VHH binders against F-box/kelch-repeat protein At1g67480. Designs and how they scored, part 11

Target 1, 376 residues: F-box/kelch-repeat protein At1g67480, of Arabidopsis thaliana (Mouse-ear cress) (q9cag8)
Amino acid sequence: MQAFALSGKKRIVNHGMCFSKGNLDLGSRLSENFMDDPLIPGLPDDVAKQCLALVPRARFPSMGSVCKKWRFVVQSKEFITVRRLAGMLEEWLYVLTMNAGGKDNRWEVMDCLGQKLSSLPPMPGPAKTGFKVVVVDGKLLVIAGCCMINGSLVASADVYQYDTCLNSWSRLADLEVARYDFACAEVNGHVYVVGGHGVDGESLSSAEVYDPETCTWTFIESLRRPRWGCFASAFNGKLYVMGGRSNFTIGNSKLLDVYNTQCGSWHGSKNGLTMVTAHVEVGKKLFCIDWKNHRKMSVFNAEDETWEVVALPLSGSSRAGFQFGKLSGKLLLFSSQEETGQCTLLYDPDASPGTQWKTSEIKLSGSCVCSVTITA

## First folded at step 24 (VHH)

Design cc4 (from bb5 with K54G N101G)
Fold by ESMFold2, look of step 24:
Structure cc4 (fold): chain B 376 residues (1-376), chain A 121 residues (1-121)
Amino acid sequence: as target 1 above (376 residues)
Amino acid sequence: ELQLVESGGGLVQAGGSLTVSCAASGSTFSTSAMGWSRQAPGKERELVAEIDFGGNTYYADTVKGRFTISRDNAKNTLYLQMNSLKPEDTAMYYCAARSWGTLYQWDFDSWGQGTQVTVSG
């Protein structure tokens, strides 16, 4: 929505209130009187929450429509805890797919068996590239990116959140700096964005953090050098920025930039990767596919900052790329080309040797752009 | 739906020049990022040149100053002009495209069949 000098510092006046956590940030709009009413007449609220925790996740939008108190409860961290203790948590896979040419992007939602549950409503605005997605507090955020206007790329500062209770997208506070091809990850309930390209195509060293409690973006310490085409992962309260480039030479960005969120400072080393085409975090490890040898995964252990390699079980000379999903602590590899004959692969890093790889019958309606997994 | 066909390869003496072309068919050439990859038998592939969505060009150190990537959106054609060729440039050269909406710089999702370039001393 933003062009030229306009940036994400501006908030739309009629949308000046943040809608983080599907309206939970709007708790002051909830009357104290409705919170005094019993959740279910005749039951203490603790017992009522245990009863509601047994309802299948697919019914949460219906539960949120009953009244404001039910909506508040369904969105609460306490409710998630009650469901976990009752053994009722459901893990859903959200995959953004792209048809040939990228014309009809769609979020598909699947259960832990890979069965199609639903599709999300379309994301607002024109089709973008170079955006990032992240999950924070059980909510899906789609952040920034760029679109093509009059033959020029125009960076966006827009941030959208998918609201499970309303089954709709709502707008959160804009970034301070519009950006695309930036790094993004969640660290301890906060969302970080780093680098990328700005509104005039300039390479950025700036970084920002989103605090869901205040519903605002604020700057953090900038990188020493601009960085774009990069990605980020989070481990143990630290943000690891890898890949991409800081100059116009192919494959020379070996930098690993690490932001310590407690100290508020960056530390760099030359222990990164250069040409990553997919990444995913499972446990304390980061899995990457290297463009130079797409038949292997490079695996980073954040505890000691070491790398290892895992071969992919591919036959023949395939040029198909892969994108990652994760499900139940396992990796999914989605092929980027439907004509390859490659099935979706599943990798269990905790399985015994010789049993770590399986084929999966999960079928996507198009090429995987990205995926997230949300448990509720 | 982007389909890529390379042409213009052949035998060239060391120090010579050659231009390879990539004709695209399909509706999305003008919105795609493009690149040239090469691979010799028994070696890993190498991305030697690319044009991103914004029109910026990038080159591998091994070819910088000698190779020039360019595109003509009116003709749906990508070019690689190769000057001062060396025997080490001998490889199959592949045209590659990255679709709008992908999120990684090197996520090329369309590839040609390749054109052979052979440089002899």
Scores: ipSAE 0.724, ipTM 0.887, lowest interface PAE 1.2, mean pLDDT 83
Fold by ESMFold2, fold request of step 25:
Structure cc4 (fold): chain B 376 residues (1-376), chain A 121 residues (1-121)
Amino acid sequence: as target 1 above (376 residues)
Amino acid sequence: ELQLVESGGGLVQAGGSLTVSCAASGSTFSTSAMGWSRQAPGKERELVAEIDFGGNTYYADTVKGRFTISRDNAKNTLYLQMNSLKPEDTAMYYCAARSWGTLYQWDFDSWGQGTQVTVSG
């Protein structure tokens, strides 16, 4: 590990290496030894992988503790393919919840039937805000953000991945620029981060992309203006950045910045939303809730770039806040924990109009901060 | 979650000034992002001023240059100084808080009961 020459606020970076890639590189570096040793004595490795693929997902940590070869196999993309062909893929819902006081959070995990599973271990470091979560290649990443140290916000560049075999968090390569309140999404196996605030609160126009194969972040074309407090969604090889702000006016701007990953350039339009408080992608559509009109969802169809409105089936306080989950191709609507009497709702976008909404028995232990769904 | 109580509303003449305040109780005021929302009868609610986690302030176009948001963390109090008031500023004014750890700018999770501001013509 080599510190680069200090030039102000730049981070110390391992040249061409990342700490989590060390596990993958160790496996690659030692691939000859792993390939020479049988996965299960007495069986060809192809047959052994088919046998291992029948093991329920809940047992992956136990399988990863057997030896380095088993851990490598369980973490591999090939193993997920074998499980898919065997009909063994399992969908789990991960919800980040926040306790009273707003300083602590934890990941709750549920299966596709809503049955609670073990929680994840706590994320490393002090409680942060302004970070983003993303799923890449079936793995949960938590990216950057900021913490409060001695009354000042301190931007982070750290990136953590949840390791299912170790049931622990491991560190990936740092961002080039520490940032919080940025937009983030995965596009075709790559992770994009855009804008936000950096060191000393600087408003950012810069953007970066993470390549999991090289374990490195690289700058892409910057936005034409800084943008922060925004979010991103990906459709058809494009990154759609919406919401947030580019100035200190509480705006009514519908600015939409779209990055085309094939040509490497941004273009803008006024086809976005103003004050988004929640979003989720279900299928080819983006569902959003607007702060001003919280009793409706705005639904973006990426194929024709049009918006529709869907009414929420609410009776109660007009101040209720909402966050989304996704499970089995359906949308979950989590109400604010402070709004007593509100049930979690389930929306099926494919059902007929009179039957799209149902109540869900899912109960969270705190307020929903965000959620992801991972199939493995 | 904070408990928020607004005060200082009342009747004021057009062109006048008024300060509303929001007293917070609970342990998290100093680490919360804060805002003022207003709603007039028959109108959609409007977020008129905010202070984010970093201390940046933001204003709606309708009030920019006339309203000033500020906070006193030692007194757990949020303020909205309103100058050059217009009849269109007549509304219930609500204090709102966003907890540390939330990920959307406008995800306010604590609200006061509101204080009425009435600007007469």
Scores: ipSAE 0.787, ipTM 0.917, lowest interface PAE 0.9, mean pLDDT 84
Fold by ESMFold2, last read:
Structure cc4 (fold): chain B 376 residues (1-376), chain A 121 residues (1-121)
Amino acid sequence: as target 1 above (376 residues)
Amino acid sequence: ELQLVESGGGLVQAGGSLTVSCAASGSTFSTSAMGWSRQAPGKERELVAEIDFGGNTYYADTVKGRFTISRDNAKNTLYLQMNSLKPEDTAMYYCAARSWGTLYQWDFDSWGQGTQVTVSG
């Protein structure tokens, strides 16, 4: 498999670090010879993997604690494929919730029926803002952000991955440039970060890509101008950067910066949105809520690059904001209302008009900051 | 959680000046991003000024050069100084706060009840 962000020999770099969980470079680029012990005595390893694929996902930490060989199998991309063929894939929703002022946050996890599972351990370090979360290779990453230290914002370069086998956070390679309020998305197994603010509040045009197989960040072509407070979505091998700012005017800027990961170049247009407060990708569509039009969501169709509008089913006067969840191809809208008695909305984009909206009984213990959906 | 109370609205002559204030109660004012929104009857809301977590200020084109946002963290107070007022500035003005830990620039999660500014003639 080629590295989409590393076209040409000049852009390939050696990784300079090993994970604390083990140095298994052979497993990432060649067929892996598991340690010479059989996975299950008396069974060929391919049969043993089929047996393990029948184990419910909730038991993965227990399986990973058996031995090093079981841990590597459970963490492998091959294991996800075996589970898919066995019809055992499970979809879990991970929601980061916050109680007050970012002081107390935690990851809540629930299954596809909305039934609560164990929460994740706390993220390392002080409470941050301006970080981003992404899923790559079935793993949750939390990237960078900033802290408030003695009245000043301090940008972070830290990257953490949640390890399901150890039920703990592990540190990955740092970004080349500490940043917060940047755009972030996964494209074809690689993680891209673009713009934001750096150390001392510098506005950034730089961008970087992470290759999980080499465990390294490398610079890609910079934006033509700094951009911050933005977000990114991925479609068809391209990174779409929208929203946020490139100046000090509260804007109506519709700047859309698009990076083609195969060509390694940016293209700009005026086909974006201005003041996005939430976004989520479902299929080949991007759903956004614009601050000015909080009673509607805007839907970008990646195949023809057009926008349409969907009205939210809100009654009365409301200042409600929403954050998105995604479950089984449907959108969850978690209200950030200050009023009591909040109701989560469910939107089915494939249902007939007039039947697309329902209420959901999913309850969060706090305000939704963000969410990801992981199938494993 | 911040509780926000606006004051200082009123009736003012076109070309005049007015300062509105927002008193915050709660311990998180100094770590919050802040803004002023306005809404006239039958119109969509407009964010006219904001201060982000880093202290940068931003203004809508409709008010740039005429309005000034500022804050006093020691007094937990946000200000909007409005000069050269026009009849089009007539609206209910709302103080808004964005909590530390939110991930979108305009994800305001605390709002005041508003103060009316009316510009005559």
Scores: ipSAE 0.762, ipTM 0.905, lowest interface PAE 1.0, mean pLDDT 84

Design cc5 (from bb6 with T52D)
Fold by OpenDDE, look of step 24:
Structure cc5 (fold): chain B 376 residues (1-376), chain A 121 residues (1-121)
Amino acid sequence: as target 1 above (376 residues)
Amino acid sequence: ELQLVESGGGLVQAGGSLTVSCAASGSTFSTSAMGWSRQAPGKERELVAEIDFGGNTYYADTVKGRFTISRDNAKNTLYLQMNSLKPEDTAMYYCAARSWGTTYMWDFDSWGQGTQVTVSG
C-alpha cells in the first residue's frame, strides 16, 4: 500500500499580466533633439527655468503638457533646486487612505495648510499590503509588497513611481527579489530595501539599493541575520534598521543594524527599538510607536543620540493603531483603524512643554495606511 | 471577524504534555495569521506562538523547542502541542487571529475566550 506523498507543488501561476510596454518608456525616448530648442523663445534656458520655477506647484501638470522640454525640466531634480533658490518650494502631504470596507484605497494630497487638494490617479497594479513608501528626488515610490491571488499570497517586486509634477504613475525597475514587510529608507538620494519575507514566505537577509540615475537595483551586503517587519531610518548618511522579528522567535528584537553607505558594511548593536508600528522623521528626531504601548512615543534625538518618551494625549483602548505624518515641521498622528470620529492630532516639537499637542483640522476620507511628505 | 473557541485545557503534571485546540468560524481562517497567547495570574498577556497564512511559525523563547503550533485549514482549527510542561506555563491560553491585509501587523483582530492550562509541580 504505497503512500502516495502528494507533493502539492503550489504552482505559482505567474499570470504575466502583459502590461503593454507602450507608454511607460516616455522617460527614455526623449529624443536628444528637443533639448536644442529654447525652453522659452527669446530667453536663455537658465532664465527660462527661473521663470518656470515661479509657477505654483498645482500647475505643474499643465506646464508638463506644454512641450517635451518643459516636461523634462519640470520633472528634473534641478528644477527643485531652482525652486528652492527662488523660495518657491511647496510642501505637500500625500496620504493613502482605506475605506471602512478595506477595498478602496486612495491617495489623497493636501497642501501645506492641510487642505485637501485632490485625489491622485489610481496606482497601477493590484491592491497590496506589506509594501513601503519612500520619497526620492521629489517623487513617491511604492515598493513591492504582497497580494492575495486565488487564496495564495504573492510577493511582488513591482515598483511604482508617482510624479508629483506630472500627476502620473509609472513603473520602475523591479526589485531583484520580490518581498513584503521589509525595511526601506532613502539615504543620500538612494533607496535601500532590507530584509522582509520572500516569495516562499521565508525571512530575508538580502538588501538592495536603487540608484535613480541608473534606474537599477543592486544587491548590497546582506544582513547578518534574516529579519522582517523591521523599519529603516537614515541619519548622517547611515542606514539604521530597527525592530521586527528574526529567527522564528517571537520577541522584541532590540537589535539594531547599521549600514555605512561609504564603506558598504553592516555593524550591529543591541540598543535598538522593539517592534514598531509607526515611525516618522521630523527634523533631527525619530518618532516611534511601539506595538506594546500605543500611549507613548519613543523619540530619538540624532544630535545627542538620546531617547525620550512622550505621552500621547489619547483615551480609550490601547489597541488603537496609529500612523504618522509630517507637515511644516510638525508631527501628525492619524488613526489607522476605522474608528469613526477620531481627529487628527498635531505635535509641535518646538512648542512649550505641555502645549505640544493640539487638534489638527486635517480630515482624511478613511483610515490612514501610510503617508509621505514631498517638497517640490 | 473570526469567532474563536478554545478547548483542551486542563490539569497536567510537570513534564507532561497537552494539546489545546481552537475552532474558528468563518471563511477567512485560511487567509489569517493565527496565534496563541497566554496570561498567567498577575502577569501581562504574552504571545506564545504564531503561524502566518504562509505556514511560517514563530515561538517565544520561553516555549521554543517545547511547543508546536499547527493549523488545519480544512477543519478551520488551530493547535498548540505543549510538551515538557512546567509550572511556569500555567496560564489562560487564548487563541487569536489576524486578518490578511491589516495594516497593524503585530496585533490580532479576533480573540477567543481562552482555555485554562494548569501545570502542577
Scores: ipSAE 0.386, ipTM 0.747, lowest interface PAE 1.8, mean pLDDT 85
Fold by OpenDDE, fold request of step 25:
Structure cc5 (fold): chain B 376 residues (1-376), chain A 121 residues (1-121)
Amino acid sequence: as target 1 above (376 residues)
Amino acid sequence: ELQLVESGGGLVQAGGSLTVSCAASGSTFSTSAMGWSRQAPGKERELVAEIDFGGNTYYADTVKGRFTISRDNAKNTLYLQMNSLKPEDTAMYYCAARSWGTTYMWDFDSWGQGTQVTVSG
């Protein structure tokens, strides 16, 4: 009587989480046919746009849900212009925060008074680092970066757009070259991406420009040398690339590269910064925190290309790093250390000497990764 | 936040070699950029070596060609091999980490307590 040991092969039902590729086929050809319908029945469309422009910014997503034509108008660059003319522009601060575990990143939104608003939908794509954020035409772009896949660093060419008026994410055209730790800035409605590391970790000198009208990336003149870890800022129609590295020696580069968008050429100087841990542009000035000294800001004046130093009002031996925000022409300094009780610092560059520094009541739910200010 | 504990410091003669180690606690070590900083008495803290997310290594001019930074992700350990040591290398050596998701390449957010390296001339 041979006892047939029925080896019960436990079928490990691999519940393949079918991540339903939600075909955000947002490429739906807005059928040109809805444009012939009146925006508001009984009103000319220009008057109707003016009426819609008077609605508070917080209600824009609801307006976008009324009909296709309303959605089209609310997301348009023209709508921001109409709001500007109506004196209805609202400035909001968007802050990407990271929790203590580094796994939960979320965008927080604050109004001009620092009051928290509704949260953004989850940012699409994998968790990345080395990406850049930029604002163009009232839209937030999250550009490229890198992610860890099976223990390997993978550079991305992905570009995501958040429409602040519709409260929605979409995917834009990919970069020509996947990259991370690059410099990025908006200049005259175009987005420039410069340098960084490529797919094999190679140092890049290539630069690209995005045209929102054509929805395309195009190569521009390359840097004279590869640069990575740089930041970019725009002044007077020029792109300034500062900081970062061009070699494997720590602190050895003070290179400033300036791209003239009119002639399409780079020029360089040694009047830059070495490594920066934070930067923000306010008006015609660039504020930076140097990696060696977190107790002062370096301030670049683009008019004469000079640097000034502003001391931070820090007490004690605090080694806390800061990230910048801006709101209503003032600088916000967010502490990178979750030290219980550190207030957000506010710097007013237009205030009288000795009164420039204040505390802000703005509190983040986590560490500031990056921030942008968007007016709509 | 990554907890970092340095070890391997000690007294060494000029021209000698020493390896300091940094043990990291937590699951984020492999996804962190790492660095070594040192602080000599009466001097500012100096970043002497860094290894980024891509495995690129960077060195201060003062230690270039003499020091080597490396990591073992399986052991959650960072190393600094120091050769041809000089009295000027005498300092407290600190391990530093930059967490995944930070925007700036040089913004270390975690630090160890340090290990003392003394080079006797």
Scores: ipSAE 0.586, ipTM 0.823, lowest interface PAE 0.9, mean pLDDT 87
Fold by ESMFold2, look of step 24:
Structure cc5 (fold): chain B 376 residues (1-376), chain A 121 residues (1-121)
Amino acid sequence: as target 1 above (376 residues)
Amino acid sequence: ELQLVESGGGLVQAGGSLTVSCAASGSTFSTSAMGWSRQAPGKERELVAEIDFGGNTYYADTVKGRFTISRDNAKNTLYLQMNSLKPEDTAMYYCAARSWGTTYMWDFDSWGQGTQVTVSG
């Protein structure tokens, strides 16, 4: 009883730009002092957070509904750290599926055993194409793309975030430049977007970074040439941009643009791929499907920048489309057709060469557009 | 659900011209990006022409200046006009579509069964 402490006290400075020299706190009458209350009466907040970390992830929306302080804690980076130390992290798979016609999409959610959980609410706004998804701070972001407005194709700058505690989408700051078919990845807690097509279809060389702490997008060094239809992956503090094109000729360019986030500069080489239809990062490797030959995947090792090839376990003259997921350090291969049977394939990069492929129990209700994995 | 049927293939002498067409059925032709791919036996497939969502056209270096891709949304038809044909252009030609809502430029999720073009020389 004597170990009780006030170590969990936190004060949120009421937002107010102090524009006077009188030192008045603007909006003090509207202050929300929920951070002064104990998280659990009778416990120091640090201990209370450890107790909350034992609650299964499926209960996070209920925990966020208890009070503002609980919601703040559940949304925090600190809470994820506490759950990691407690051995309570849970990995969930989020798959965006599309039915025939491309008009009805939804996020399906599955646990690490492939068991279906609740689906997400519909994404706001008109149906888009050429957008990108990314995970940062344990949250799903859907970035930009283009939509059809009055018969015209219009690039978007919109950014939406799925909020686990509210089970809803909210809007983040817009990109500085609207774009679609651009590259996007997270590097060390920041989100990068590179290239694409902008308003009126112009090809872009610009790139931007989002800092979740400041909630702002800022420009970084542009590419030397415009690039679109590309993708990005992150390894060891660097952003690797591959695929797509930089001119109106369809061709075989292996251009790789690498941005070093520490020094803020680009370096180019001819060690990339051109015509990629799907990619996923598993461990320290990047796995890609090459449009020209979908019977194999190309595997990039960022540590030595080398490529290897892995055959897909396909039969016949299939023209099936594929998309990737990942779960528990393994790669999922989603097929758009019955040619792989009625099952998703699973690839274990750490298994012996004759045993790396298995079937998975995971069943999607439509075609996979993209997927992310979130650990919380 | 976008169904694609190619036609107009056949035999042509080197230096000649041929137009292949792709009739689309289904509800989404006007919102799809479209392309022409070709494949000869024993070779990898090659994307030779594309119209993207914004109406920009792209060509492989092997066909640039000789081939023209176009579309007629009123007729739900994609065309490939091929001029100055060479024996190397002999292949099965497929039309392909990228549906609205996809996130990769190269994600052509609908394909026709192809039409054969043979160039004698």
Scores: ipSAE 0.647, ipTM 0.859, lowest interface PAE 1.7, mean pLDDT 83

